VH-VL binders against q9nrl2r1430to1533. Designs and how they scored, part 206

Target 1, 104 residues: q9nrl2r1430to1533
Amino acid sequence: GGVHELSAFEQLVVELVRHDDSWPFLKLVSKIQVPDYYDIIKKPIALNIIREKVNKCEYKLASEFIDDIELMFSNCFEYNPRNTSEAKAGTRLQAFFHIQAQKL
Short names: E, the ipSAE of ESMFold2; O, the ipSAE of OpenDDE; V2, 0.75 times the mean of E and O plus 0.25 times the DockQ between their complexes.

## First folded at step 12 (VH-VL; framework fv_nezutatug)

Design z61 (at its last look DockQ between E and O 0.71; V2 from the best seeds 0.00; counts 0 for: pae E 6.6 > 2)
Fold by OpenDDE, look of step 12:
Structure z61 (fold): chain C 104 residues (1-104), chain A 122 residues (1-122), chain B 107 residues (1-107)
Amino acid sequence: as target 1 above (104 residues)
Amino acid sequence: QVQLQESGPGLVKPSQTLSLTCTVSGSSIDSGYSWHWIRQHPGKGLEWIGSIYYSGRTDYNPSLKSLVTISADTSKNQFSLKLSSVTAADTAVYYCARGPYTSDWHYYMDVWGQGTTVTVSS
Amino acid sequence: DIQMTQSPSSVSASVGDRVTITCKASQSISSYVAWYQQKPGKAPEPLIYDASYLYSGVPSRFSGSGSGTDFTLTISSLQPEDFATYYCQQANSFPLTFGQGTKLEIK
């Protein structure tokens, strides 16, 4: 590989990862820590997975990329009650994402 | 590009059940969005009917006299509306729409179908 | 239910005009307001969410502002394609409700 300028998707993923509220989303939920998570969430996803997909050029359309990000948030809101730290972080990060996504 | 398309009978008799389907393309209903039904009576404004979410949970407008049921079929990438005991007041253009999934009930509709006209008449 | 009252119900304007549409909520709804544009025989198109954020593709001549109970949609310089009916929507609580609409007509 070589050094190249980040694509819009890559840049947005970097911004999401660096956000203070990204901590619930950096990697897949641990089955050990949350034993019932994968009984409830059927399509798990996280920022590290999305980043890999971006790196592999798996997203041909912005809508595909956005869908995975929205899935990530949906999983969080599906599993976590709204008053949890995870859900609150997700809400803020999603709002940030929605603003940034308008630039794609 | 994500597209939504409403389908169903354009004519329904009073007291019968109105059934509509929204077919989604370019996006999966399993992708964590909220999915909505909105209607517009002729010459009037917009009225939210109900929503179905990623979890399968539903919310309905409590002001509707007719019974509302919204369901989803992930295998067909569709979600549907059933409105029972219809009257002339249910004559409207019916829209399906997509919005983000949120944890705090703040739902907007960012993609709309073209709408389908349903007339309630004997 | 939260009522959204738009004003005016109709407005006549000319190309190039500055147009402002207001929406008042019956109670405080923070910034949870969306604006839609609807042309005759067409579905509503989203313009703004969270009171002031434009959707992708919306011309910059559109802007939204407000918080609490008073919200505004502004078109800085009206274009021919902007003549339509506009709706506000509150997303603060269920049931979701819309304003009655503002029809923007050619003078």
Scores: ipSAE 0.763, ipTM 0.922, lowest interface PAE 0.7, mean pLDDT 95
Fold by ESMFold2, look of step 12:
Structure z61 (fold): chain C 104 residues (1-104), chain A 122 residues (1-122), chain B 107 residues (1-107)
Amino acid sequence: as target 1 above (104 residues)
Amino acid sequence: QVQLQESGPGLVKPSQTLSLTCTVSGSSIDSGYSWHWIRQHPGKGLEWIGSIYYSGRTDYNPSLKSLVTISADTSKNQFSLKLSSVTAADTAVYYCARGPYTSDWHYYMDVWGQGTTVTVSS
Amino acid sequence: DIQMTQSPSSVSASVGDRVTITCKASQSISSYVAWYQQKPGKAPEPLIYDASYLYSGVPSRFSGSGSGTDFTLTISSLQPEDFATYYCQQANSFPLTFGQGTKLEIK
């Protein structure tokens, strides 16, 4: 809660979006391009959705915000094998997120 | 604010099935996390029993695999441990725990329950 | 299974002392090590993940280092609340395994 937390969430999301490894996470995965994705991933989420939730003040607690970002990474690792560009990008972006989140 | 709380019997007799439940508050068990059972035997260190993931997949310690079942009930926001055919060697403090589900470090426990003591005695 | 061997098993120290605890893996585990603090009658509490990263709220006097097989936990200036048992844990592969613990006692 609070104004300081909402500003911090927005700043963190902006930093994630700007990171070079954000490309797999910017928008929801296309069902047309990846037909089986939604058979495997039941709670899809992406940075644009998280950013919209921050803008609409839908997070009541910092833990709810953190949980959505962690879900985003977990979906990436559940769907993508470790050797893929997506999984490698996810690993690096998650490490960056964990460092930045310590500042909260 | 994520809290984990173990519940179940503190005393069981040999050959019975030990059943423990972990109730999760402040987060959903189908969030992108891993959920673990760990025990601490008197005079021995910590022993990982097994895990259940938000996807429903499970992994068990090979030394316990045929005796252990871990399951989740998302409607109650709980996950549970069943350990069959217990002996005195299963006397321990049992913890539930949460960790990130990642290829890099999804095996770290960032939240622990308070623990529940289980004694196996005839 | 990957064995995690801690040293020393026990250390007696005074408030203000610097303490280092070593954890050695039986094979290379990259940086996939966590450290936990356990006070008597309480659950373990997380201190460090991925060898060197502090969890939120952990005092800065705690630090971790290492990669491969050799890892350390350092407490730069002991406080009264730091007397506890410390465990390392490898997160590289199943089964997950813990060190045997290092008990830090008041002198």
Scores: ipSAE 0.022, ipTM 0.717, lowest interface PAE 6.6, mean pLDDT 88
ESMFold2 (binder alone), look of step 12: mean pLDDT 92; pTM 0.947

Design z62 (at its last look DockQ between E and O 0.74; V2 from the best seeds 0.00; counts 0 for: pae E 4.7 > 2)
Fold by ESMFold2, look of step 12:
Structure z62 (fold): chain C 104 residues (1-104), chain A 122 residues (1-122), chain B 107 residues (1-107)
Amino acid sequence: as target 1 above (104 residues)
Amino acid sequence: QVQLQESGPGLVKPSQTLSLTCTVSGGSIDSGYSWHWIRQHPGKGLEWIGSIYYSGRTDYNPSLKSLVTISADTSKNQFSLKLSSVTAADTAVYYCARGPYTSDWHAYMDVWGQGTTVTVSS
Amino acid sequence: DIQMTQSPSSVSASVGDRVTITCKASQSISSYVAWYQQKPGKAPEPLIYSASYLYSGVPSRFSGSGSGTDFTLTISSLQPEDFATYYCQQANSFPLTFGQGTKLEIK
């Protein structure tokens, strides 16, 4: 909602982007490099998209912002087996996010 | 804010199929969460029945696996429980709940429905 | 299946007391424990996840600790509204399992 909440969303997105485990989530997966990704993942999203939505004030509720972040992790876990570096990074970044989200 | 509400018949006869529906409001079932059914017998603890994910994947309590089906209807923003061949032992309060998706780390129920009482009786 | 055993089954305490409820897992579950509060006639409400992290809106008098097999929920200064049954839940593996509950009575 208000400018105070949007500032909090911006701060959290910046913290996520700076985290060492953000590398699988910075931008959308390439359709050319991973052709089957969009056959499996129907609602793609990434940190650069979420950050732009924050900058454009597109989140009306904190729950909408949280849902996009959780969708980002869920896509990672749906596409990537648990033993991959992507899934392991996702697990660590999601745990960090859950701690930071308590401040919202 | 996300809210969950159980609905279905309060009385079911033995050997019939119990059917319950959870309606989600203030959020989408097609979001990246997991969706759960849990029950509580009178004066007893909680028992996890099973889960469905936004992807359609399901996980069931092995003690109920051949008897339980959980499904989702994204057009109605709801998910459902079917429990076949019920007995008096299935008399309980049934809850639906939501949790973050990854069953290994975050199968915690952060939002609960208010519960619906189901009695199995002749 | 991972068994979650709570102790005590019930406890009676006075306002202002420190109350500790324990939960023991039959196998190591790292820190993957949640705690719930259930008041009579109501659905369970989330208190704590991942052994020690409070959900938003949960009073700071609640705290959780432990890892491996032994976990505790502590209420540092009991309030009248804390009359409820408390459940632990392991989130380490399927099937998800709950403790049998601890009923907290306020004298």
Scores: ipSAE 0.137, ipTM 0.780, lowest interface PAE 4.7, mean pLDDT 89
Fold by OpenDDE, look of step 12:
Structure z62 (fold): chain C 104 residues (1-104), chain A 122 residues (1-122), chain B 107 residues (1-107)
Amino acid sequence: as target 1 above (104 residues)
Amino acid sequence: QVQLQESGPGLVKPSQTLSLTCTVSGGSIDSGYSWHWIRQHPGKGLEWIGSIYYSGRTDYNPSLKSLVTISADTSKNQFSLKLSSVTAADTAVYYCARGPYTSDWHAYMDVWGQGTTVTVSS
Amino acid sequence: DIQMTQSPSSVSASVGDRVTITCKASQSISSYVAWYQQKPGKAPEPLIYSASYLYSGVPSRFSGSGSGTDFTLTISSLQPEDFATYYCQQANSFPLTFGQGTKLEIK
């Protein structure tokens, strides 16, 4: 990709990545570590993928960007029971995201 | 911008099944959101009917659970409500709405349809 | 079920007034409260989520506060377009429940 001015989307992705609860979302789930993940989750996505899309200017609307982020959380909640560390982290990160997204 | 629109018959006879559809535009239901049905009896407050989530999971109001079915059709970008054995008490404005997908019982409605009036009458 | 009790049920006020609406939950619901505004013949519109956060586009004269069982919606300086019915909603537990509403009328 080229050099781009830091956009609101880029800024938010950076903030999400730096969040303490971002660890389940930094990259795609490993099929080796979670063999059945991709049997359940049909639209996998992660922050690194979203960041790449931002860098490629694939998001024309804030709603598109938000949709991918929400998909990311949905996948987490679909696969992980509520009492798991992943789901708990996701819940907190999503709350953070919802606050930040109001600025978009 | 995402928009929701309710559709269905405005008149239903007692004991029949009320069927409504919510058509979503400007966004996909096959995404990380929750989708809700809420109703409002004339001159009354708001009552949550049920929700369907991206995962396909549904939650229903226990007071209506035995009579309510919510489903989604991603190919049409729609989700639907069926309420069986209706009575006059089911006369209301019915709203569909969108909210975030949540894992811990939390649900807000951040986008609403305009509502559709359903009257139960013989 | 968690009951949400709003007070007052109705209130008359004038433009420029400070208006406060209260919502009391039958049990602790943390901060999982939303507020909606509904005008006659229209769908509810979201104002606040998580007790104190404004949705985008909501005027800053609106504010929400509270945690546990007691929550408040405040309009610092009432505008003509603010006359409507307001509802609180808890999102802590299923079934989701709303307050009975507060009708804000012009004096």
Scores: ipSAE 0.412, ipTM 0.858, lowest interface PAE 1.4, mean pLDDT 93
ESMFold2 (binder alone), look of step 12: mean pLDDT 91; pTM 0.941

Design z7 (at its last look DockQ between E and O 0.45; V2 from the best seeds 0.00; counts 0 for: pae E 7.5 > 2)
Fold by OpenDDE, look of step 12:
Structure z7 (fold): chain C 104 residues (1-104), chain A 122 residues (1-122), chain B 107 residues (1-107)
Amino acid sequence: as target 1 above (104 residues)
Amino acid sequence: QVQLQESGPGLVKPSQTLSLTCTVSGGSIDSGYSWHWIRQHPGKGLEWIGSIYHSGRTDYNPSLKSLVTISADTSKNQFSLKLSSVTAADTAVYYCARGPYTSDWHYYMDVWGQGTTVTVSS
Amino acid sequence: DIQMTQSPSSVSASVGDRVTITCKASQSISSYVAWYQQKPGKAPEPLIYDASYLYSGVPSRFSGSGSGTDFTLTISSLQPEDFATYYCQQANSFPLTFGQGTKLEIK
């Protein structure tokens, strides 16, 4: 326990969360607000879940971490039409992520 | 580390169906990626054949659309290419590749298989 | 279809040389261009995406630039391992298309 330097994964998650286009991805989609979401998306994931996994050291490889992030984006693109605010935000955030992920 | 490996017969007779499989290891095809088939005729450039995405949706090169089928088997962590009615023009090295999943058609190939040579000959 | 025309088709250069390869799109494709390196008997390997971003592990002597219709791949100081064929690819729209390739040979 105690204060420690953030890992590369932790830092990237922080950057993603702080990004202006992170709002669709901060937490799991509400079943109440989107009743059919979980009928379509079988592997839901969000930044808060990914952050928790990072904190628990569940990612042993950068590829595993990247895979979850990509899953998060693919879920968004699968459920949301291209012209939605969610999809557009996702597209921008994904582009940002792809740049940052090169540092991992 | 994700790896892709093409497999299938290296020789196909004219008018038959070319069938190839791409086996993915070190990662799941049932994840947020796009999966692609690209070929290269001997001494020529690269030609995109088609793609299959995490959603199961497919896109095909219009020049080959009527002859191409791409499918995925998540249980085997594979995706496949079928090209019907082949001719000598279909002789090529065939590559499978992975790229990011995007919503705006901007697909690149960031991981490639080694390629497999397919010769169409009687 | 969007055509990608590379120039030159082949180029001879020496180690240490600065080499520039051009790719011209038949219509504006924003910055949605990738570059690949292919050595004989091997699969293409990605170098650059979105016109100017290097993939991890790609040496910094490689760089990409351009937008619209004109794109360039530059090798600032050619190394022995850089002799290969290079391809550009547009990712602006379907069908995805590649340039015809530029073979970089040793002088």
Scores: ipSAE 0.590, ipTM 0.891, lowest interface PAE 0.8, mean pLDDT 94
Fold by ESMFold2, look of step 12:
Structure z7 (fold): chain C 104 residues (1-104), chain A 122 residues (1-122), chain B 107 residues (1-107)
Amino acid sequence: as target 1 above (104 residues)
Amino acid sequence: QVQLQESGPGLVKPSQTLSLTCTVSGGSIDSGYSWHWIRQHPGKGLEWIGSIYHSGRTDYNPSLKSLVTISADTSKNQFSLKLSSVTAADTAVYYCARGPYTSDWHYYMDVWGQGTTVTVSS
Amino acid sequence: DIQMTQSPSSVSASVGDRVTITCKASQSISSYVAWYQQKPGKAPEPLIYDASYLYSGVPSRFSGSGSGTDFTLTISSLQPEDFATYYCQQANSFPLTFGQGTKLEIK
């Protein structure tokens, strides 16, 4: 909590967005382009949504922020088989996130 | 930080249904983690009962499959165990636990509840 | 089902001793092993995941090793707070299974 912790959430989200492997996670998956996605993934989340929640101070605990980020990766791995470019990007971005989250 | 707490009756009669609830605080049950029930029989080791995931998928120990239901209530940030037709063999300390997600689908329990003792006796 | 066999069932040791506890799987489980410490009347506490990685806050005197079927937990210099029961757990396949435990007692 507090203004310093909110700055840390914002900085971490910015670093995730800037990472080369962020492309599957920037915005919610399109139902038009991927029709079955929302039949499988019941709790969709993306970096733009998480960043908006940070800006609106909706995260009261660091664990709430971490849970949304981990949900984002878990959705990627649940929908996408291991050998897809989406799953590989997710694996690399999640590793980067775990290193950066040490600051929390 | 994240904490798990079991609740439910300490004494259950044979043939009844055991119902336990795990309350999660400091985090969301609707996260990308896995949520488990494990029991410990008197003077014996630990037995995994089953799991529920953020997707709603469940996995159960085959030895208990027809008797076990695990469910989640996201509005209360809780997940629950129902074990039907209990006998004295179901007397144990019951734990809820959280498993961190991995892309390898391998689950280690990184947070445990305090445990609740359940005795099945007339 | 994958059976996890711990040995010994109990160990009597003194503060400062080096103690090893072994866990054998009935078939290969790669590195997918966790170790837990449980004190009387308390819940298990996580020590090690993926055979050799310590959880945050676990003292460096604890170490894990092994792959395939043979795994060890080592305490390099016992402290008074280390007297407890230790469990291994395989995470290779369902059902998840635990060893029967090793009780570490003060000599």
Scores: ipSAE 0.014, ipTM 0.705, lowest interface PAE 7.5, mean pLDDT 88
ESMFold2 (binder alone), look of step 12: mean pLDDT 91; pTM 0.943

Design z8 (at its last look DockQ between E and O 0.73; V2 from the best seeds 0.00; counts 0 for: pae E 4.4 > 2)
Fold by OpenDDE, look of step 12:
Structure z8 (fold): chain C 104 residues (1-104), chain A 122 residues (1-122), chain B 107 residues (1-107)
Amino acid sequence: as target 1 above (104 residues)
Amino acid sequence: QVQLQESGPGLVKPSQTLSLTCTVSGGSIDSGYSWHWIRQHPGKGLEWIGSIRYSGRTDYNPSLKSLVTISADTSKNQFSLKLSSVTAADTAVYYCARGPYTSDWHYYMDVWGQGTTVTVSS
Amino acid sequence: DIQMTQSPSSVSASVGDRVTITCKASQSISSYVAWYQQKPGKAPEPLIYDASYLYSGVPSRFSGSGSGTDFTLTISSLQPEDFATYYCQQANSFPLTFGQGTKLEIK
């Protein structure tokens, strides 16, 4: 096929993934490494999942895309204390997201 | 577009329990947002009552004399407020609101209901 | 609890004026401050979050600044629709608390 421009969602996901603070969010938390994670987080999500959904055109509205991103951050904050590296990374990445999301 | 709507009795007698419900449309309460109750006494400022997270965790304002209970019903896409042992001081416009989980458990309210007036009177 | 002391309590201004509202936190709250606009009989509407970021749709004449304990909301050129009551809110700690409000009235 031809070269297509990235959608706004695709572009934003790329930017999020490339961000220095994306490391907690790149893929789902390992049950092995964090045994109690899924006892607390009932709706796990990560950037790779969101990217797949974008690629599959599962987001019909920007709000749906934003909701999943917000879920991703909320999961991080729900599980991780404020002073953890994960939470701090999430804080910075979310701030970045909120700015970029205004373009959607 | 997400919308919130408060509902419940507009009149409550002293010592009774105030019960309100917030119905959310255009989005799910079972999502990455916090859900808040805020009130505003006539001619006064805003007072945060409490919130519930999608996980079910609740946070309450400890300054309230009335016992506060916030709950959520995902099947109805609603969350509720109960204030027990109300007094005249609990007369206010009550708002429900949505808040993104922001920056290390920081909550802002980005979507508000229209508010519902509750009067405590004998 | 963190107290948000908002000033002034009221201000009269004219269309086109520059208006500044301040909030002082009783302790450092970093940049975790929001500003809301409330018109009579209406629910508050969000203007600013994280001290300086505008919500989508908020006119650029609104701006927020500050960190630590001192925060400001500025309207660079007041418009007729801007006459309302404004509230700051800290999001640093529970319980969430608001300033007592600033009523912006037409002169």
Scores: ipSAE 0.410, ipTM 0.857, lowest interface PAE 1.2, mean pLDDT 93
Fold by ESMFold2, look of step 12:
Structure z8 (fold): chain C 104 residues (1-104), chain A 122 residues (1-122), chain B 107 residues (1-107)
Amino acid sequence: as target 1 above (104 residues)
Amino acid sequence: QVQLQESGPGLVKPSQTLSLTCTVSGGSIDSGYSWHWIRQHPGKGLEWIGSIRYSGRTDYNPSLKSLVTISADTSKNQFSLKLSSVTAADTAVYYCARGPYTSDWHYYMDVWGQGTTVTVSS
Amino acid sequence: DIQMTQSPSSVSASVGDRVTITCKASQSISSYVAWYQQKPGKAPEPLIYDASYLYSGVPSRFSGSGSGTDFTLTISSLQPEDFATYYCQQANSFPLTFGQGTKLEIK
């Protein structure tokens, strides 16, 4: 993307960070607190990393940006059972993301 | 952007194994999506065969469970269907599809392949 | 298995008509329904997910509604390109299941 597309990526990631349910996704899961996480999740990612990639213009297509955000949610759902606070927060934030992403 | 393409033999003899491959382009099979096989029978409509998650976990339609295997090859960006002991009832158009991955496993097929016709006949 | 029953099996309509297609689930599935459009010789194309949300690029004349067991796809003003077969799909649980289809024909 163009300047408007890049600013749309930045605006969307800012809205995700500001959302009440962003807390499981702000930074990478701690290896100390969750020692088996990286045995299960092979492609870790978090909002702080996605925001840095936007700032560095690493996304060439909107689909690449969307795929990183979806990977973030999929990691949460793959690791966390459906009724955990993490998975419930992920479900709500993903629904919010899907609505906002239709603007891209 | 993401495109799916089925490939494999169009004619299979009864009792043989049907093998199909779906090639993913414009995206990665390692993405956080689920990958599905669906078939469409003449006059019966659409039937979900099964899926493989980006993590490698599989789910199969119970009606086919002992006959079906779905696998992925990340190095080729492909996932595959094997259906054993086929009969004329397995004649259908076979589609591969992608679905968003969710915490409660609600799969909506947001990208479909073009489909490939498979006929089971002597 | 959750059975999805569509009605009608076919409908004849004219350009500009309002068309409603229904899908009934054999048990409650909350809002977990998708709708697809399929033209002859082509793969299904996604229209709606989660009962009411349009995919990007789907014309606003399409809308979906419902919760529980009863779901509706509506085309508010039928266009020539809308003549196709429409399928609902429940996404609540495995095995994923589809309705039998509704063929929308020009009158």
Scores: ipSAE 0.126, ipTM 0.790, lowest interface PAE 4.4, mean pLDDT 89
ESMFold2 (binder alone), look of step 12: mean pLDDT 91; pTM 0.941

